# Ledger of designs, part 91: VH-VL binders against Cytochrome c oxidase assembly factor 8 (COA8)

Target 1, 167 residues: Cytochrome c oxidase assembly factor 8 (COA8), of Homo sapiens (Human) (q96il0)
Amino acid sequence: APERGAERRDTAPSGVSRFCPPRKSCHDWIGPPDKYSNLRPVHFYIPENESPLEQKLRKLRQETQEWNQQFWANQNLTFSKEKEEFIHSRLKTKGLGLRTESGQKATLNAEEMADFYKEFLSKNFQKHMYYNRDWYKRNFAITFFMGKVALERIWNKLKQKQKKRSN
Below, E stands for the ipSAE of ESMFold2; O stands for the ipSAE of OpenDDE; V2 stands for 0.75 times the mean of E and O plus 0.25 times the DockQ between their complexes.

## First folded at step 3 (VH-VL)

Design xa30 (from x35 with heavy chain S30W E57D, light chain R90Y Y92W E95D H96P W97Y; framework fv_cixutumumab; at its last look DockQ between E and O 0.02; V2 from the best seeds 0.00; counts 0 for: pae E 11.9 > 2, placed apart)
Fold by OpenDDE, look of step 4:
Structure xa30 (fold): chain C 167 residues (1-167), chain A 121 residues (1-121), chain B 108 residues (1-108)
Amino acid sequence: as target 1 above (167 residues)
Amino acid sequence: EVQLVQSGAEVKKPGSSVKVSCKASGDTFWEYAISWVRQAPGQGLEWMGGIIPLFGDANYAQKFQGRVTITADKSTSTAYMELSSLRSEDTAVYYCAKGPYYSSTYYFDVWGKGTTVTVSS
Amino acid sequence: SSELTQDPAVSVALGQTVRITCQGDSLRSYYATWYQQKPGQAPILVIYGEDNRPSGIPDRFSGSSSGNTASLTITGAQAEDEADYYCNSYDWSGDPYVFGGGTKLTVL
């Protein structure tokens, strides 16, 4: 019985950026685009006196970022794979090789590729709809917590001013 | 086109400090980060640190932490690198280089001509 | 810190194709940047991102990547291409900019 070679599913490496920005940075850092997702990771600043609400906001932002990175990394990988398969299939049907006489990678024309894009978008339409829905939900939650953090900071500043006037 | 003009060659004694300047041409000093990269004679490139002049935030390589200070003056479009406690091993050509921040792949598209720093007894 | 490794030297005959390779874990997540350096000169950016060339860089220079490896390819090497080539990558796990050890290209 021929051992079915386990197709190593090239899982896009979960590019969890392990970077801790230098402790002296008081700002969020934006990294270069990830090779797979093409999304720029953000390294969130952690204040020394981070409130529980600020921490919750930061964690929600981090989780949302990771979710986005994973989604797009997988989507891009799937797209690339299916695109290559489509090109190879069409070239084969045409009796063309994978390389031109000049040694360049054979390509399909724009019209043929348009068929691929239409098909790909049709197949992935529901996936994109769910993504968009969840994206809006997550961003709404983030915005809500940003508002709460802003109010907390205002309140803390007012309390400090009152204490300075009483002394 | 942005040019980076560096200060002249320096000869320093061990234990002293050196401060190298890098002046950017044009009015776009806030659009990029300035990094410092050194190269010892016959050796490769070594990143020392960088600064985003717009924010004043500097980042340093672990190897140089505590010995290097990078600053920027937005009014003069000049970045500075100060290296203290100089050793013979710090003899190198020091380059400033500009690259994008936030929105880029963090390449260095413009380099200064380099500043030779010689540390000798 | 993520290290980038390069072959210290490679040779190519005039008009032939050469590939300079860079390997490192950071290249799994980020594209390599490539610099050319001639003796006594500052480095020059030749490739960035997947396969982007700055203005003034000849089309004979190209970039590619696979897994934890990036490659600079010179198709039809010219005498003026004799130089040191450095790969660079972004790394969040250590120093944000890591250079390879450099590859000396000799054109024969």
Scores: ipSAE 0.024, ipTM 0.592, lowest interface PAE 6.5, mean pLDDT 85
Fold by ESMFold2, look of step 4:
Structure xa30 (fold): chain C 167 residues (1-167), chain A 121 residues (1-121), chain B 108 residues (1-108)
Amino acid sequence: as target 1 above (167 residues)
Amino acid sequence: EVQLVQSGAEVKKPGSSVKVSCKASGDTFWEYAISWVRQAPGQGLEWMGGIIPLFGDANYAQKFQGRVTITADKSTSTAYMELSSLRSEDTAVYYCAKGPYYSSTYYFDVWGKGTTVTVSS
Amino acid sequence: SSELTQDPAVSVALGQTVRITCQGDSLRSYYATWYQQKPGQAPILVIYGEDNRPSGIPDRFSGSSSGNTASLTITGAQAEDEADYYCNSYDWSGDPYVFGGGTKLTVL
């Protein structure tokens, strides 16, 4: 991948601008895909005046990201291993080698591979059902805490407005 | 910081039931799940089940399905674990522990001190 | 296999580095969580997620994972680190939570 992020960092020090540079950004950052999960991590911004409730929300989002990355990293590995095992098994049944004369991996046609995809989906259905249940529960919790944070911010603004007028 | 205060030690006869309580401090009872973990003398930790008070969802380990009941009382911020048909093998320390909001919790960050249950004739 | 396997005992010389391992199929999808337990006390959380330490846990404790194996590493082991260590994981194919059998760490 090109060094576009590095170019921005290098460009910022040489400029006359005093805008917040990317390394010290006031926003969440989205990173490159994780090698194993293929998910892009979010690097969460931590404001100086983060309330305990806001901290709880941020930690919940971080924990959910870690859980999601671990799940998909392992699913991708399982898929790759089972695909290769299926191909090897079917090639051996045909009396064929695992590689062509050119050294490339031997493959199965689309019809033969369709059987693999059906078997993989069926075998892993329970894992994805539990993943979906947990995903919904986690996102409900995140939404619940977002609502609590919103109410906290409205309440604090009303208190500050009342205090300023009374003083 | 949340504290979990458990009920006192109990001595029970085989075939009876025991109900252990776990009271959470503060008003954050809605924000986490409560799990029950036991440890027989000289043995390792064993998850028994847990509850999410907000949902009322209780999950049980397959080993205990049918003889463990886990409940929560929001008004008192207290979780309960009741184990029926007690056997001598149920002699253990029973811990309550809290973790993230839902039953898919993968860590327990606060533990009670434990409740010793002794099952003997 | 949904069971988590730990060596029952491991020793380390004072000030040296030790790794406590945990193996199981659930660790392919979920991070291991690590607990320290001293005699007569409740367990305490030392590592969760990939490598998160709760407040009060020294930075000599770290976690890592690869494949179906998770490790707790103690760099510069101290006498106070002598305890039982349990790994724990979420298991999507069986009971939601499983514990390893525990590893007794002796600091020599």
Scores: ipSAE 0.005, ipTM 0.530, lowest interface PAE 11.9, mean pLDDT 78
Fold by ESMFold2-Fast, scan of step 3:
Structure xa30 (fold): chain C 167 residues (1-167), chain A 121 residues (1-121), chain B 108 residues (1-108)
Amino acid sequence: as target 1 above (167 residues)
Amino acid sequence: EVQLVQSGAEVKKPGSSVKVSCKASGDTFWEYAISWVRQAPGQGLEWMGGIIPLFGDANYAQKFQGRVTITADKSTSTAYMELSSLRSEDTAVYYCAKGPYYSSTYYFDVWGKGTTVTVSS
Amino acid sequence: SSELTQDPAVSVALGQTVRITCQGDSLRSYYATWYQQKPGQAPILVIYGEDNRPSGIPDRFSGSSSGNTASLTITGAQAEDEADYYCNSYDWSGDPYVFGGGTKLTVL
């Protein structure tokens, strides 16, 4: 329940980590980096008298954050997997084992790894372009609604001030 | 476009176990979560649990904790749901459904056609 | 805590607007998703993320939310819209997915 104090939960399929700010918190709360995405999650404070517009902005920011978490968790794991496959393939081509004589993982030099980065970038170019496009669209929407919320808050303060003066 | 193909109908006796399969088409099985949702005759939808094949993490509804096991085989792009200690109340259509695993807007965009499990003595 | 409440039945005249509502505390934090289910068929996603439609879903379907309530609106109801409608939400602190009891829509 959101009433519970600070909590950390790793769970599927809802996400690999969850946290909640202390019940008494009046601010957004930033957690530690997620195990898979390496991004810090933010849990947003919900005011008692949250307007529909404020709720829409908060949900949009929550959804954008989790969309980012999903992208980067997938990207990081795909990168790691394909990097290992590339290294193993290249070592096999060179007639080398997967481990050094000392028992450590065999690796490629920086020049050889440049081939992997070129291949990975080319293979994932479309995916990265769609990510960037969606990232800008989401941030535009967030900025737009932040502006609307700011105007609503200013208007409400002006109305409240006028009401007090009339008394 | 992903399709989910489920195994055929089962008739089971009380106390037995049933294992339902859900095979995903395409090569992106690692990109999404698979959930299992059941529906008893004339009743609503009930989430049982789900798995993220990418991480191997499974999560279960409290009601089914200890009776349900959800697994995934990445090599065959197949998710499984095994329900043990079957009762007549477990008679239902069992659906698998895919969705995102990181979203404050959780949804199931593709559903299997369902597997009817009948528990009778 | 994670329960979602729907009215069990609602009716609408052909061509008129109907609103199906879903209420629960989780809706303060997460958007509702809406599914349409016809007899003998699997559910079909009709709305997610407040007001997003999957491809193939007519534009007469729309969603909205405020506070702890979410609504599915069908503007200009058609005969083929007669079905059961389920809302679904997420609760990170309990069972992750919670379904409403469903609303049977009858088109008169």
Scores: ipSAE 0.246, ipTM 0.726, lowest interface PAE 4.6, mean pLDDT 83
ESMFold2 (binder alone), look of step 4: mean pLDDT 89; pTM 0.926

Design xa31 (framework fv_cixutumumab; at its last look DockQ between E and O 0.01; V2 from the best seeds 0.00; counts 0 for: pae O 10.8 > 2, placed apart)
Fold by OpenDDE, look of step 4:
Structure xa31 (fold): chain C 167 residues (1-167), chain A 122 residues (1-122), chain B 108 residues (1-108)
Amino acid sequence: as target 1 above (167 residues)
Amino acid sequence: EVQLVQSGAEVKKPGSSVKVSCKASGDTFSEYAISWVRQAPGQGLEWMGGIIPLFGEANYAQKFQGRVTITADKSTSTAYMELSSLRSEDTAVYYCAKGLYYGSRSYYFDVWGKGTTVTVSS
Amino acid sequence: SSELTQDPAVSVALGQTVRITCQGDSLRSYYATWYQQKPGQAPILVIYGEDNRPSGIPDRFSGSSSGNTASLTITGAQAEDEADYYCNSRDYSGEHWVFGGGTKLTVL
């Protein structure tokens, strides 16, 4: 399981620079990380002469990307919420405020937070297992279609070479 | 810096109720408690009660138990104090104050509202 | 209810040292917090914990505690220090707060 450590660095709300790729670009573009999922979206290029097989591959990649974006956005929000609740609950139990006597934000130590991470992972274990399963299925399908597209392109190139030799 | 903005002055009749609001600035409303403290003319400070907006838990001084209701709206970062069955003795300046939630051996009110004058007159 | 008691009034000559004392059983368990209030103004935090000063409070203000007593000391009193001073603490339960009766400080 890729330990995508959800260290949401509190990146300041960087203004959602709606990265719009240039209209004349003939390449896929990678956007900045999404503020919720922290995943970088790919803007897929659409060729003028896209084959039905290429279109199917593109759509499958796009759908998989959207699925990933939604999953991680929700997971990160859930994590943040539960983490906050855990911290508040533990501070309350300890008879501590959410701020220290110096006015700083009160925090739990690494050992206390380890308990949270263990509990959170345990609680979400099944969810992550399903995610991993579906991730592999989707990527397998994508890889399969990539292979088909590659074969189609080879075949088309061979046909063009034969036609040029016959003229 | 957090500021507390209170509602305007109120003139009430005996037996009526008054509801005073206290709006906190900033996004830290869930990090502190709001207390209500009153001061009658020429008298000392009197703690009435407090609320932890995050949990919705309110505590009241025994003197005001049953007459005072303290609430908080997290969505608007606003706390409220409602005092019922008003008497002439309830004529006072009412302050909201920001503090820590709980448990600290050192508790303080570091930010105060400007106060709301409530006058109870026949 | 744990009561906090203060002297109603104290006087100090300009440039001299004055101590305002707060007494109560809850002070054995909790630190006193001190507030300054001038006429027509909201209270201002001047000392919290044993001897902590918020930003903007002069270093002439200090706090101390002993047994069931807490004290606010002003070393080198200034004319602007003329005000009412209130001590505050939690009660025995720790769920309620109580103020002292206040001390009027006059600077002579």
Scores: ipSAE 0.000, ipTM 0.567, lowest interface PAE 10.8, mean pLDDT 86
Fold by ESMFold2-Fast, scan of step 3:
Structure xa31 (fold): chain C 167 residues (1-167), chain A 122 residues (1-122), chain B 108 residues (1-108)
Amino acid sequence: as target 1 above (167 residues)
Amino acid sequence: EVQLVQSGAEVKKPGSSVKVSCKASGDTFSEYAISWVRQAPGQGLEWMGGIIPLFGEANYAQKFQGRVTITADKSTSTAYMELSSLRSEDTAVYYCAKGLYYGSRSYYFDVWGKGTTVTVSS
Amino acid sequence: SSELTQDPAVSVALGQTVRITCQGDSLRSYYATWYQQKPGQAPILVIYGEDNRPSGIPDRFSGSSSGNTASLTITGAQAEDEADYYCNSRDYSGEHWVFGGGTKLTVL
């Protein structure tokens, strides 16, 4: 889960943390979408006999998730704030208040909002390009370590069979 | 490069409050978190809390809950740490430090302020 | 809190290798970072993300981790390495940052 200052986890009715698996869980747990990133956090299961290589892979996957959460939380919040500022600015230009006669939030039509979306995407093109580059690099590294872990497990099984045949 | 400039030394009486500032320069203020770490004379480092200016929310170590308030002013790229109900054991050097707020590999303080000495005396 | 444990002091002879350790359950999930602090100065980052070295830090510094233990290794210690070393990571909940108690390194 991404850091949100003083914000803490909710507790389930049974006294279990909202984003934690049960104490006896033997698999990864997936939580609800994060408020800012809109991505679901994963709580990784730690095996009892985890090898150093398996720990490296798990930590890498966890760190990549947190990096991804950071990027999208930042991007989504920035988008929301800039969108609100754009709407406010355009309403001021038209001489309109922030609220309608009925007390509802004043808004812009789809054609006017299209200008904002185009500007936002254009402004953030380089940032998204770097995100995609890093995303591919991270997934390549994860795949590489997954391969190393798979080879380690195959080797361990072969060593067990070799020992058995030596008897 | 980002640099952190802290306010000057303070001498305070027990029961008062102190507010230390940390002004950031360089990179985007909203792209990182600011943490506060203190060190009493001859003692180790102690994390007090931090703030993510983009979200406007602060997070505090349990020891300091209720006494510390961390805020940020994005317009001046300045973070503040206010500690209330001061006691003599709050005498320490207070550091601000910049870090990324997500990712285990990104949880490091790559830039530190020079520290602000706060002395609490009668 | 005492969530990360370090030995308070360690000594090494000039040119020899020393290993400073940090232990805590959170290290099973989160990377350790290491800071060097000399008298009267702010800490400086030495190792981050378990085994990465920032620009400007000599290559004699390295990091490693296994289980609930992280280590900072200085291969071929120099006089200028005499300092306090602190490990840092997140607490068990992952919500707060915690420091180890610090290890004073003396270079003999």
Scores: ipSAE 0.319, ipTM 0.722, lowest interface PAE 3.6, mean pLDDT 82
Fold by ESMFold2, look of step 4:
Structure xa31 (fold): chain C 167 residues (1-167), chain A 122 residues (1-122), chain B 108 residues (1-108)
Amino acid sequence: as target 1 above (167 residues)
Amino acid sequence: EVQLVQSGAEVKKPGSSVKVSCKASGDTFSEYAISWVRQAPGQGLEWMGGIIPLFGEANYAQKFQGRVTITADKSTSTAYMELSSLRSEDTAVYYCAKGLYYGSRSYYFDVWGKGTTVTVSS
Amino acid sequence: SSELTQDPAVSVALGQTVRITCQGDSLRSYYATWYQQKPGQAPILVIYGEDNRPSGIPDRFSGSSSGNTASLTITGAQAEDEADYYCNSRDYSGEHWVFGGGTKLTVL
């Protein structure tokens, strides 16, 4: 599970992207948190001499990022919508208004909100269980390919050194 | 399987507006983005803009900013594109297309509507 | 503006291999997607995420990329492959979609 679970509230709804990547960048870079998923995207550079293993790793990371971005964007909106509906329902049941005298949204204390968090997690248990399984599976695969790429790069440097000495 | 059903052909006069609809089948309408792509006769594809119905926010190509309004109605699973101040150059086939929402590098359009022909003639 | 450049036309003999290219600065950061369009029809997706093939697309279609160039390769071209092919990606900012001008493939 990511450290940024479905319980977080995102309050920054404006714009599609907050950064402008460097023109003709030769490196990966990390952007600001996506306004829907609250996850930082990595923008991967495609090098001229990318090996098949390097390509596989890059594609696996990109696909995992897409999957992760989509899951958390959906969960964050569902969480926010259901949280507001729960607060509205509980305030109504208590005979309270939806807003304070200053016009700010009325809310519930932490003990009152605990019921919502328990209900939300219980309702979404199956989704989160499959997400956690798939998250670990994907990250294991990424780590495995990172190791293979690292070994490939070491071997290429060793082969280059052997060629120089054999001259 | 998601299908996109577009409204019928339109004949419009210069200076008027047209509103094309795109109805999606299935119960996951809010989970993806709807984009609008046009193609003038004998020309290539041109992205106009799109919307993520879940968030209700539209994004427009700079060329069309100020003339295009893209909306979605989640209750009917229908997206709309309205193009105002029509010119004869706006004569084209207008497609809607579905994809995952923008947030990654490999976002694409996997389902396309059949297109709506808009003819602007005085 | 961020542009994707395609050759307007390319020919291939039946059963031979052809490569359709797409160039643009944004392709260094964003993958190209490829669509096939036959006259009077809507486009269909043939390659996404550099080299992924949707279900129903023959394995003779493949994609690749290097630097600012993406390629669609058809090995063993068939008569039904005659169509217009469009590359599609993000613009430099990543906020907008951009299409190439299209390549008309003629199978001889």
Scores: ipSAE 0.015, ipTM 0.613, lowest interface PAE 8.3, mean pLDDT 81
ESMFold2 (binder alone), look of step 4: mean pLDDT 89; pTM 0.928

Design xa33 (from x35 with heavy chain K98T Y101F S103R T105G F108M; framework fv_cixutumumab)
Fold by ESMFold2-Fast, scan of step 3:
Structure xa33 (fold): chain C 167 residues (1-167), chain A 121 residues (1-121), chain B 108 residues (1-108)
Amino acid sequence: as target 1 above (167 residues)
Amino acid sequence: EVQLVQSGAEVKKPGSSVKVSCKASGDTFSEYAISWVRQAPGQGLEWMGGIIPLFGEANYAQKFQGRVTITADKSTSTAYMELSSLRSEDTAVYYCATGPFYRSGYYMDVWGKGTTVTVSS
Amino acid sequence: SSELTQDPAVSVALGQTVRITCQGDSLRSYYATWYQQKPGQAPILVIYGEDNRPSGIPDRFSGSSSGNTASLTITGAQAEDEADYYCNSRDYSGEHWVFGGGTKLTVL
């Protein structure tokens, strides 16, 4: 069975909490946020009579989701790593220890951290710009195929109505 | 199913230009991007650029900027790649390839058989 | 110099597992696609979007990605898998596409 993840917690009339995982679904399901990307994955329901066009739309949406999750997971990991390296480098340059007198992790003041954020954003500006460009292209394609699927469903309903009138 | 048919082999003199065609079967222009990729003898693959006819957008690799022009004719479902100021180093097999543009732009699912272009005096 | 780096050659014994790697900073942001090319033939797409396989590609092909590295794994290599393998992704800016240098796989 596919792992859909998140547990649902319900409170019975008796006041006792219980777990209610999905047993069966005829609809798409939203999972918990991914640890690295912080995005919620969508698990797509596959109808028994999925048309080729419906399959194409579903695969497009699945691939767009995977692309989006990978981009943000990598971006967040890179940010965290570079932030830590920046802090350690600056503290070392100043001849300061990596920990406070209480033993807690030392950090830089807001003014110094602002320098890191400005540099990180500038360094990644073009990457983010092209991410947004591709994001728009992907969403345009998804919208286009959603329209095609809607027209296919309308046509099939009209075909069924016409056949019923003939009988 | 999409199929790509490329024009035949060309022999060109240095300083001239070559225009290669790539005819697609079916409706590839409503959802697809067309890429041009070359391969010199014994060398690897090199992306030259591509076009997304739906958006009228052509995009070129830095190395070929100013020398390459990629166009598409929706009425004939044909893409073209024109390379000017030919040098001996441009001797290569030129491929067209297509795929859904929404898969990171120039996703190359279906490839043409390639067109050999030889540049010699 | 090269945006995506691949080892030029790798060997595997028939029936064994081989891993072909592709390394570059752009892989932190973008998935790699993998292409197989046999002598005298056009390339064939074997993996896209990290680990998606096109119709007709055998189950023995799989993809993975971690940090700045993407990998193509062939589990139980067959003689017919002997070919050049190219990774492909966006450059760091996301504006252009770049190929790795290619890896020639020899099946012993």
Scores: ipSAE 0.007, ipTM 0.593, lowest interface PAE 8.6, mean pLDDT 80

Design xa34 (from x35 with heavy chain G99E P100G S103T S104K T105S Y106W; framework fv_cixutumumab)
Fold by ESMFold2-Fast, scan of step 3:
Structure xa34 (fold): chain C 167 residues (1-167), chain A 121 residues (1-121), chain B 108 residues (1-108)
Amino acid sequence: as target 1 above (167 residues)
Amino acid sequence: EVQLVQSGAEVKKPGSSVKVSCKASGDTFSEYAISWVRQAPGQGLEWMGGIIPLFGEANYAQKFQGRVTITADKSTSTAYMELSSLRSEDTAVYYCAKEGYYTKSWYFDVWGKGTTVTVSS
Amino acid sequence: SSELTQDPAVSVALGQTVRITCQGDSLRSYYATWYQQKPGQAPILVIYGEDNRPSGIPDRFSGSSSGNTASLTITGAQAEDEADYYCNSRDYSGEHWVFGGGTKLTVL
């Protein structure tokens, strides 16, 4: 069976990115901004002689990117959906149509939208607080493993240099 | 979990149009894209296009551009595929499918049961 | 012709291993996904992202890829595996979906 993490990631919203980057590259690829998250994805290059520690760092960076992309895509989708529903509800209450005379989407003025923004921010406060906590945790972990990879590379270079000198 | 329920079989005359519906269960309709895939009798699967319901943005296969229109109604969690100027070769089973995503990979994880469209004179 | 090419038919003896292949230039750039379809039924996702299985798919199913070729392997084929198998990927642009022509698997 698939891992629980794979099952959870399988529920990620379609549209986090519809851009599919080439899976083969000799360096990291930075893609176009995702329509929903507004973040540019990074496609990580995999060296042929990748160590287990380097693989763990790369996967941690990839998983953090996926988590971050999914969070902001979900947040932006939820905001847009609820904003549209709020506008629709208020226009219906006023007996107004959803389109202007010119066929454009009808909108509410800034004062009317202030209530929506206040409510959205309030109900999402805890969600954003947990996001910030997890964001810092993930970045500390990445920094730690970057340090470990750097030390491993230094050690391997020194070891290779010693063997080279013996030849 | 998400289920996709499609409208019933249709019999159409050449030159007419058909509109097939796909109703999604649950509260996540705006969180994923829906594609339409057809299969003519004894033939393979053919992607026609897809839509991201939250934005109403559709993307079409080159072969069907100009004849197919894919729309979505968020209030009813329903996606639609309308195919115009029907020909006998449009006789097929039409599937709607939900897009899933996992690490650089998009796939169709939930499929409707299919809607049979028969074009005959 | 199809951008993704599959052999139209393949046979395997019960309990033996079979490999179904999918070839296309876009597979050099994009992962293949595999679907199983039995007569009168909608397709079922079997493998995604090269070698990931959805819950409920037996572990005898696996995927691999090399160059312009993707493969679906069934190790220890069972009678219930008799079906049509379709590969699926992005086109060269990465914007559209493309299906292979399908492979009919017969379990002898």
Scores: ipSAE 0.000, ipTM 0.486, lowest interface PAE 16.7, mean pLDDT 80

